# Designs tried in a protein design chat: miniprotein binders against b1l550. Part 97

Target 1, 279 residues: b1l550
Amino acid sequence: MRLPEELLERARDIHSEAPSHRIKLDRVGSFGLKVPVEFKGFLLLAEADVWVSLPEGRRGVDLSRQVEAIYELSNPPKDPFSLCREAAISLLEKLNYADSSGVSIRFDAPLQDGESLKYYGVEISSIASDEIINKIRVEILGMTACPCTAELIRAYKSSEIAATHTQRSLGILEVSTKAEHPDPDKLASIIERAMSSPLRTYTKRPDEGGLVIRSLSNARLAEDVVREMIHLFLEEFGHLPEDTHILAAVRSMESVHMHDIYAERSFSLDEIRKEISSH

## First folded at step 10 (miniprotein)

Design g11T
Fold by ESMFold2-Fast, scan of step 10:
Structure g11T (fold): chain B 279 residues (1-279), chain A 94 residues (1-94)
Amino acid sequence: as target 1 above (279 residues)
Amino acid sequence: GEIRVTVEIETDGRRIRFLYVFTSPEKLEKILKEIERIIRLFGADRIRITVEASSEEEAERLADEFRELAERLGYDEIEVTREGNRFTVEAERE
């Protein structure tokens, strides 16, 4: 049962009191909230984190107002990108002592895969201050095939067909921009096209054979995949602001090793164009 | 061509700037609706929306959409200014 509301008028407002130490905190909030979102025709259960900055003169944040901010905007469910940006704005309006606010939303996105669906990981955020910075991270599994072993085996066996080890590799594209969030399906497509071949939810024998042959004929190092992802990203998203920051990475779960191989590159659009034009 | 929309919203003691960059005109409908929702959520008493496009005609058409948006939101003082292919819509209310 509920305590009488009259108690609220007599109780101290702990959050507005001075803290024991005058130290600013960068992020204080409610983490691990479950929120429904609508993504491309699907109703999905997403996980959200919401936070604000806390000034050095204030003891705490009003956590109930943070939850209120996102839940008011999530009923009925709406697209996670608008929810992310609008909740960040709402947090600043509701919590006027904050210098900045942030919202992060993560979910598994369905992707049409022939007659079925497969899923890839999406994490988006919006951080609001005197400007809004939008960030998106897409992770999707694909196949890679080792070109070094392929070449060695081809030379050894005098075969026209390359044989090599294949493995699942996780491709990662992360974009931080002042513009709106990039379409995650396009980011997922870039990652899959950079791989030796995509993975499928299920395959019939001819399709499975084709996927394997594709990966073997398109052998790529993790380093090759990262470079191709960057190339394809620039073709699709070169119109974003020059200060847009990108992380392109691949984690290869090497079938011939007990450990993974990892390759990455972080850059701004300004930096990468300067680098490419210097060659 | 490429379209850039810069939105600045201001209320008592706080100002936020954000940007949209797109090439497909069909995105404008969603962008207009989102900007409207953000303005309402923020409680902005002053807004400034700058539109840049490849042609003056396109930029003017888009600026007119934002002028209409400001009118629908109840802003009393609306000014539209031009500098080449850049149009700025400024609106205020108390």
Scores: ipSAE 0.472, ipTM 0.821, lowest interface PAE 2.7, mean pLDDT 85

Design g11Y
Fold by ESMFold2-Fast, scan of step 10:
Structure g11Y (fold): chain B 279 residues (1-279), chain A 94 residues (1-94)
Amino acid sequence: as target 1 above (279 residues)
Amino acid sequence: GEIRVTVEIEYDGRRIRFLYVFTSPEKLEKILKEIERIIRLFGADRIRITVEASSEEEAERLADEFRELAERLGYDEIEVTREGNRFTVEAERE
């Protein structure tokens, strides 16, 4: 059922009214929107949040304008990075009382894995004001093998064959920059190369054995993985602005413990280069 | 070589800035299309696009692309200025 449009002439504009309390709100928006996106030849269903700042003198946000901002730009589906940036900017154009706007988009990204596909997590955002700040977080599972246990077993058995526990580890790279979003496939590649071995969607027994042997021959602490991720990131993305902020982290789901091991480092490009050059 | 494109637009008394930094020239076409969509979305009254590249020739070619974009978008006043490997395209509607 649809009410007569003529009622708009008589209805109060609730959103433009003064609020009960003159308090500014940082984020007011529509969360959990489903939007189609085109990512490297794939049509994916992504989840989006859109928001704006709300000044202390205004009661509410026109939520329909927020939905218009992202849906107008998502038909036909386009790449999620352009959609994220353009929608954040469109929110400022459509909602002129806002000081800032933001958009986040989340999806599982396909990654070629031999003859099959595997998936990794991507969350991007763009926050617009008098400048735009772009953020991307990539999470992908890999395998790590414990070097400490490997040495204990080698000492015990006098064996030339490394034996140790292996586990799934979640690698995380988060980048916040004034430049455009980094390519998530490259971030995922950095994470996987820093691990003892990547994980796969499908393996036959000989391939599975090879993956395990690779991991055992490349045993790494969570701390080792974080340092390697930072090293590889600088090789690939050292061209980004010096004030770009990065979080590199690993959560190792230890197979011999009831708890996880976690290692992280946050830094700006300027900070990390000064640190490395002093050693 | 590294390419740096800074886009500033002005609309309805507001100003917003974007930055693109890339090393692969093939990304330029996608960036140009995104910039065009953003400018059209706002109906920007004034735009300022600064391009910087490793070589003067590359920066000049990129600046010419943006000058053509401004002409295609119907800007009345277009000015291109150069300072080394940095070219700035400023365009506004009278």
Scores: ipSAE 0.238, ipTM 0.707, lowest interface PAE 4.9, mean pLDDT 85

Design g12N
Fold by ESMFold2-Fast, scan of step 10:
Structure g12N (fold): chain B 279 residues (1-279), chain A 94 residues (1-94)
Amino acid sequence: as target 1 above (279 residues)
Amino acid sequence: GEIRVTVEIEKNGRRIRFLYVFTSPEKLEKILKEIERIIRLFGADRIRITVEASSEEEAERLADEFRELAERLGYDEIEVTREGNRFTVEAERE
């Protein structure tokens, strides 16, 4: 049953009414939308959030118009970075009462791993106001090996390569910048290179043995991994604006404990360069 | 060398500024297409695009690409100005 359009002439426009309290809201929108995106030759189903700011004098937001905006831009599917930026701009144009708009898109990115695939997590956003701020967060699993236990076993056995516990560690790089989103494949590569070894989707015994030996020969604390990630990030992305903000973090799922170890550092490019130059 | 493109779009008193920073010339075509789509989506009546590159010749060539973009988009007042290796393309529709 569809109600006649003539009823719209008689119904109150609730959204345009004054609110009970004159309070601005930072984000009002449609969250958890499913949107197709094209990522490096793959068609993926991503999850999207879209929002706008709401001024103190307006009761509500035209939510259906937000959904229409992002779906119009997603057919045919396009790359999620362009979709993110274009949708944020479109929202400000379509909803002229808003001071700012934002779009966030999340998906698992495929990464070639020999003849197989593995996946890493990507979350991107674009927030538009008097400028556009682009944010990207990449999470990928790798392997770490404990250097403390390795040193203890080396002392005990006097061996060149000491036995130690290994575990999966989640590496995280998050970048907020006025420039375009950094390439997530490059961020994932930085994280993997900072680890004791990368993880594989598929291994045969000789390859598995090689990864374990590599990990044991390259034992790293979570703190070591964070510092290496920052070093590699600066080599690859040092050209970004100086007010670019980065979060580098590692969560190590310790195989010998019932709890995890976590290390992080947040910084701006300007801040970290001054810190490194002071030495 | 590093290429920096700053884009400002304006419509009905709302102005938005955004930036592209890249070192590989291969990205330029994709960036130009995205800038065109954003300008069209926003319906900008005024645009200002500033390009900076390592060489004056490269910056001038890129500025010409954006001047041509403004022409294709139907802007009727287009001005290109230079300050060293920085070129600015300003365009508006009356």
Scores: ipSAE 0.637, ipTM 0.875, lowest interface PAE 1.6, mean pLDDT 86

Design g12S
Fold by ESMFold2-Fast, scan of step 10:
Structure g12S (fold): chain B 279 residues (1-279), chain A 94 residues (1-94)
Amino acid sequence: as target 1 above (279 residues)
Amino acid sequence: GEIRVTVEIEKSGRRIRFLYVFTSPEKLEKILKEIERIIRLFGADRIRITVEASSEEEAERLADEFRELAERLGYDEIEVTREGNRFTVEAERE
């Protein structure tokens, strides 16, 4: 059963009415939408948020047009980066009262891991106004080994490979730029290379032993990992606009503590280059 | 070398500017297709695409790709201007 279309002519247009209070809202939209995306040969189920700004004189947003915008662009499934940018543009065209629009897409990205796959977290967004700002956040687990305990045990036992505690550490790189989104696989690679060793989905005993020895011979503090991530990022992505903003962080799930250790640095490319060149 | 493509699209007083920076020429085809989709989605009356590359010859080849794009999209007035290794394609209709 459908209500007669003629009723739309008699019903109040609630969204276009004046609100109870003349207050601008920054983000009004549809959150938690399920959308298919094509990522490097894989068809993945992603979660999307879409939103627009709402001016002080308008009561509501046409939410159905937001959902139409992203679903029209997601069939057939496409690259999530293009989907993000195109949907943000589409929203501004469809909802002309908005000053800005945004789209955020989250998914777990597959990464080749020997004969198997492992997964890392990706969240991207595009915010459109008089320009488009693209943001990407990549999170991947790795392993760290404590150099302090390693040095103490080496001094005690005079061993070539000192014993020390190891733990899982979460590496985080977040980039906000006027240029297109950086390749998340390259960001994940930077994080893994900065760690004592990467983690594996599956290992046999000889391979596991090798991974542990690699980690022990490459012991790093959380602070060391963050600095190395920044160094590797600058080598790979130093060509981005100078106002590109980066957050590099590590959360170490310390095996000898009841709590985690966290280290981070946020910076613009312009800021970090001046800092490095002054020393 | 590095290639920079700046795109400005305008419709009914709303103007949006966005940027692509890449070193691999293979990315150009994907970027061209995305720019075309964005222009169509927005319904732009005016477009301005600026290409900057390491050589004048490379920048000119890339600018010609965008001039052809503007023609395919049905723009009436298309102008290409040059300043060194920077080429700008401007197009408008109605």
Scores: ipSAE 0.656, ipTM 0.882, lowest interface PAE 1.5, mean pLDDT 87

Design g13D
Fold by ESMFold2-Fast, scan of step 10:
Structure g13D (fold): chain B 279 residues (1-279), chain A 94 residues (1-94)
Amino acid sequence: as target 1 above (279 residues)
Amino acid sequence: GEIRVTVEIEKGDRRIRFLYVFTSPEKLEKILKEIERIIRLFGADRIRITVEASSEEEAERLADEFRELAERLGYDEIEVTREGNRFTVEAERE
């Protein structure tokens, strides 16, 4: 059933009315939208949130305009980075009472893994006001091996024994910048290279043995992994604006403990360069 | 070398500034298309695009591409100014 269009002439415009309390809201929007995106040759189903700020004198947001904004831009599917930035701009234009707009898009990104694929997590956002701030978070699993136990076992009976416990570790890189979003594949690569070894979707026995040997010969503490991620990030993305903010973290799912080990560092490019050059 | 493109778009009293930083010329086509889409979506009355590159010749070539973009978008007044390896394309319409 569809009500007559003529009723719109007599209905109050609820959204334009004064609210019960004159309080600004930071984010009002449509959350959990399913949108198709094109990522490096793949069509993926992504989840999107869209929002705008709401001034203290306005009761509500026109939510239908928000859905129109992102869906107009997602047909045909396009890369999620352009979609994120363009939708944020479109929201500000369509909802002129807003001081800011934002879009976030989440998906699992395919990464070539020999003759198969593996997946890593990506969440991006663009927030538009008098400038655009782009944020990306990449999470990917890798393997770490404990150097402390390796040293202890080496000392125990024979220095020729290269044995230690290994575990899955989740590496995290989050970047907030005025420049365009960093390439998530490069962020994922940085995380994997900082680990003792990457993880594989599929391995044959000889390849599995090779990964284990690689991990054992490249044993790293969670703290080592975070420092290496920062080092590699600066080599790849040191050209970003000095006020770019980065979070580097690793969560190691310790195979010998009932709990995880976590290490992180947040910094701006300006801050970290001053720290490194002072030492 | 590093290429820096700063885009400022204005419509009435609203102004938005955003930035692209890249090293490979292959990214330029994608960046130009996105900038064009953003300008169209925003309905900008005035645009200002500043290009910086390691060489004057490279910056000038890139600025010319943005001048062409402003022409394609139908801006009435287009000015290109230079200061060293920095070129600025300013365009406006009523």
Scores: ipSAE 0.625, ipTM 0.872, lowest interface PAE 1.6, mean pLDDT 86

Design g13N
Fold by ESMFold2-Fast, scan of step 10:
Structure g13N (fold): chain B 279 residues (1-279), chain A 94 residues (1-94)
Amino acid sequence: as target 1 above (279 residues)
Amino acid sequence: GEIRVTVEIEKGNRRIRFLYVFTSPEKLEKILKEIERIIRLFGADRIRITVEASSEEEAERLADEFRELAERLGYDEIEVTREGNRFTVEAERE
């Protein structure tokens, strides 16, 4: 049913009214929207959140205008990076009471894996105010092998390739920058190269054996993986603005424990360069 | 070499600044189109685009492309200024 348009003339404008309490809200928006995006030749169904800041004197946000903004920009589907930036700017233009706007888009990024396909997680956002801050988080699983147990087994059995426990480890790189979003495939590659070995969607027995041997021969602590990720990141993305902030982290699902091991480092490019140069 | 493009757009009392940093000339066309879409979407009354490149010749060529963009977008007052390998295109409409 559609109610008569003339009722709008008598209805209160609830959103423009004063709130019960004069408190500013940081993010008010539409969360969990499904939007199509084009990513490196793939048409994907992504999940999006859109929001704006709400001033202390305004009761509510025009949520329908937020949804219209992102859907107008998603037809035809476009790359999620441009969609994030354009939608954030559109929100500020359409909702003049807002001090800031933001858009986040999440999807599983396909990655070619021999004859099959594997995936890694991507979340990107753009937050617009007097500048645009672009953020990207990439998560991908890899394999780690424990060097401590390997060394103990080697000492007891004198094997050149020592047995040790292996486990899935989740590698995380998060970048916040005033420049464009870094290429997520490059971030995923950095994470995989820092691991003892990558994981695969499908392996035949000889290939599986090879991955295990690679892991055993390249045993790494979670701490080692984080340091290597940072080193590789600086080689690939050292050109980003000095105030770019990075989080590098690894969560290792230890096969010999009931708990996980976690290692992380947050830093700005300026901070890490000074640290490396000082010591 | 590295190319840096800083874009500032203004409409009334609202101003937004954003940055592009790239080394591949192939990315320029995509960046130009995105900047055009953003300017149209925002409805900017004033724009300021600063281009920095490894050579003065490259920076000038890129600045000329942004000057042409400002002309296509209908800006009346367009000025291009140079500080070494940095060119700034400023455009305004009433």
Scores: ipSAE 0.590, ipTM 0.862, lowest interface PAE 1.9, mean pLDDT 87

Design g14H
Fold by ESMFold2-Fast, scan of step 10:
Structure g14H (fold): chain B 279 residues (1-279), chain A 94 residues (1-94)
Amino acid sequence: as target 1 above (279 residues)
Amino acid sequence: GEIRVTVEIEKDGHRIRFLYVFTSPEKLEKILKEIERIIRLFGADRIRITVEASSEEEAERLADEFRELAERLGYDEIEVTREGNRFTVEAERE
């Protein structure tokens, strides 16, 4: 059943009314929307949140215009970065009472892995006001091997490559910038290169042996991985604006402990360059 | 070398500024198309696009691309100004 549109002439415009309390709201919107996106040749189902600020004198947001904004721009599916930026701009134009708008999009990104694919997590956002701030968070699993236990076993057996425990570690890079979103594949690559070895979706025994030997020959503390991620990030993305903010983190799911090891560093490009140059 | 494009769009006194920083020329076509879509979506009455490049020749070429974009979008008043290796394309319509 569809009610007659003539009822709109007689119904109160609730959203435009004064609220019970004159309080500004920072984010009002539609959360958990399913949207198709095109990412590097793949059609993916992503999850999106869209929102705007609501001024103190207005009771509600026109939520239907928010959904229209993102769905109009997602048909046909386009890359999630352009979708994110364009939808944030469209929201400000369609909802002119808002001082700011935001869009976030989450998906699992495919990454070529020999004959198969592996996946890493991507969350992006664009927040528009008098400027656009773009944020991207990439999470990917890799392998770390303990150098402390390796050294102890090497001393015990007098061998050059010692046995040690290995574990899955989650690497995290988050970037907030006034420039366009960094390429997530490059961020994922930085994380994997900082690890003792990458993980694979599928391995045959010779490949599996190779990964184990690689990790054992490249044993790294979580602290080592974070420092290497920062180093590699600066080599690849040092051209971003100086006020770009980065979070680099590793959570190591220690195979010999009941607890995880965690290391992180947050910084701006200006801050880290000053720190490194003082050494 | 590095190319920096700053875009400012304005409608009814409300201005939004955003930035592109890239080194690969193949990104230009995608960036131009996105900027065009954003301008159309916002319904901007006034635009200001500043291009900075290490080469004056590259910056001038890019500024010309954005001048052509403003013409295609139907802006009535288009002005291109230079300050060193920075070119600014300003366009407006009523």
Scores: ipSAE 0.468, ipTM 0.824, lowest interface PAE 2.9, mean pLDDT 86

Design g14Q
Fold by ESMFold2-Fast, scan of step 10:
Structure g14Q (fold): chain B 279 residues (1-279), chain A 94 residues (1-94)
Amino acid sequence: as target 1 above (279 residues)
Amino acid sequence: GEIRVTVEIEKDGQRIRFLYVFTSPEKLEKILKEIERIIRLFGADRIRITVEASSEEEAERLADEFRELAERLGYDEIEVTREGNRFTVEAERE
């Protein structure tokens, strides 16, 4: 059954009505939308959430206008950063009762890995109000090697190349800034350079040997990796606004334990510069 | 080589400010296109774009590009002011 269009003219405008309780809601929207994005020449399927704030005097949000905002901007597919910022602005324009709008987009980013590809996780958002705040989170796996066990084996054997356990470690960099989203490839590069060695999608025996030797020659604690990530981040992105907030973290899946090791540090650029300069 | 672009857009008393900071000149074209799209999407009646370039010569060149942006957007009153390596483009439509 199709309802006649005439009924729409007679029906109450539920969304514009007063709610049963005058309570503001922070985020009301459409979550889990599938949208195509263009990233580094690749067409990827991303997942998006879109939302707006809802004032205490309004019962509901025009969900169809939210979906229209992101879909109109995603055809043809464009880069997810521009899509994120443009959709947030479009939401505020289309839904004028809102104080703020937000968009988040998640996808796996391809990264050239010799003759193959590997992937790292990216989640971005843009929140628009009287300013735009952009957030990006990058996660990529690498390898770490234990320096403690390496030192014990070196002392026992007096060998030039220390034997130690190695494991996969997940590196995380999250940045929240008033400037445009940082380049995720640069964030991924920072994480990989902070590790004992990067991981590969495909390796032949000589490549595997080289990766292991690199890891063993560059043994690092999770704590070492986090500090190195922060150091490298400041070298690459120290130009961002002083109120830029960063989270640097590592989760090491320890091969000699049934549990993981985790290390993290949250800071603003203003905070970390004052800390470093206090020495 | 750092360039800072602050964009303020206004429509019916609502104002939004956003920032770009970049060092690669090749990013400028993409940033200009995004700024244009955001201004059109918002339907801004007034805009104020402040650019801090790495040199006076670069500021002079960029001022022309941002003036052209305001012209393409259909603003009928455009004012460009420059002081050293900084310039501001203010535009309004009736």
Scores: ipSAE 0.574, ipTM 0.857, lowest interface PAE 2.1, mean pLDDT 85

Design g14Y
Fold by ESMFold2-Fast, scan of step 10:
Structure g14Y (fold): chain B 279 residues (1-279), chain A 94 residues (1-94)
Amino acid sequence: as target 1 above (279 residues)
Amino acid sequence: GEIRVTVEIEKDGYRIRFLYVFTSPEKLEKILKEIERIIRLFGADRIRITVEASSEEEAERLADEFRELAERLGYDEIEVTREGNRFTVEAERE
């Protein structure tokens, strides 16, 4: 049922009215939008959130303008990094009452895995105000093996290949920077190289045995993995601005416990370089 | 060699700054196209693009690329300034 257009002439413009309480809102937007993106030769279905700040004197946001902004930029599909930055800018241009805008886009990124593909999680955002701040979070599963139990079993049975428990561990790298988003494949590679071994989409028995032996021969604490991730990150991305902020974290789903082990470190590039150079 | 590109766009006194840092020359074409799209989307009346590279010659070549971009975008007042390996392209449309 379409209502008569004549009613629009008599209807109040609710969004432009004064609110019940003069309180600024930080984020008002359209969340959970489905958008196609092009990532390294793949067409993927991504999920996007778009928002703007709302001043204390305005009751609401015209949400149709937000959807229009990202829709126009997503056809044809483009890389999610450009889409993120361009949509944030478009929001500020289209919604002139806003002091800031933001866009986040999340998707599962394909990664070549022998003769198949595996996937890792990517979430990116761009927040525009008087500057654009770009953030990327990469999450990928790997395998860790416990060095403490390995040492105990070695002492008990004397073996060159230590027996110990292994578990899936989630590695996390989050980067917030004034520069462009870092390449997520490189972030995923850093995480996997820091682990006892990577995980595979499928393995045949000889390859599975090799993966297990690799993990057992490279036993690492969650704390070891975080430190190695930071070391590898600095080798690859030390060129980013000094005020770039990084979170490196590992959540180990301990196979011998009902709970997880978690280790993290947050730092700026300036902070970590001073810390490392003091030793 | 590392290349740094700082872009400032301004419309009606509202200014936004963003940065690109890269070492792969093949990324330049993609960066130029994205900067062009952002400038058009924002409707900037003034732009300032600063390029820093390992050598003055490389920085000058890159600055020329951005000067040409400003010309294609229709800016009528374009100025290029140099401080060593740092070149700044300022353009205004009035």
Scores: ipSAE 0.414, ipTM 0.801, lowest interface PAE 3.1, mean pLDDT 86

Design g15H
Fold by ESMFold2-Fast, scan of step 10:
Structure g15H (fold): chain B 279 residues (1-279), chain A 94 residues (1-94)
Amino acid sequence: as target 1 above (279 residues)
Amino acid sequence: GEIRVTVEIEKDGRHIRFLYVFTSPEKLEKILKEIERIIRLFGADRIRITVEASSEEEAERLADEFRELAERLGYDEIEVTREGNRFTVEAERE
């Protein structure tokens, strides 16, 4: 049912009114929107959040204008990185009382895996104010094998290929930069190369055995994986602005423990480069 | 080698600055198109695009691309300035 439009003449403009308390809000918006995106030849269903800052003197945000901003730009579906940046800009233009705007887009990215596909998690955002800050977080599962147990078993059994426990480990790379978003496939590749072995969507027995042997021959602590991820990141993305901030982390779901092992390092490119060059 | 493009857009007292850093020249076309879309979307009255490249010749060539972009977007006053390997394209309209 649609109410008569003449009621708008009698209704208060709630959003423009003074609030009950003069408190600024950092993020007010529409969360959990479903949007189609085009990613490297694939049409994917993504989930988006859009928001703006709300000044202390204004009661509410024009939520319909937020939805219009992202949907106008998502038809036809486009690259999620451009969509993210353009929507953030559009929000500031459409909602001129806002000091800042933001857009985040989440999706599972396909990655070629032999003759099949596997998927990794991508979350990107663009926050616009007097500058645009682009953020990307990539999460992908891999395999790690414990070098400590491997060494102990090798000493005990005098074997070249030592037995050890293996587990799924979640690798995380998060980048915040004034430059455009890094390519998530390259971030996923860095994470996988830092692991003892990547995981596969599907393996036949001989390939599975080979993957296990590879992992055992390349045993790594969570701490080792984080350091290798940082090293590989610097080799591929050292050209980004010096104030680019990175989080590298690994959560290892230890098969011999009731708890997980976690290792992380946050740094700016300027900070880490000086640290490494001092040695 | 490395190419840096800083874009500043202004409309009705709102100023936004953003950056592109890339090494592959083939990315320039995509970047130009995105910059054009952002400028149109924002409705910028003034724009300032600064290009830095490893060679003066490369930076000048890229600055010409952005000067042409400003002309296509209908800016009336376009000025290009140089400081070493840094070229700045400034454009304004009402």
Scores: ipSAE 0.605, ipTM 0.861, lowest interface PAE 1.8, mean pLDDT 86

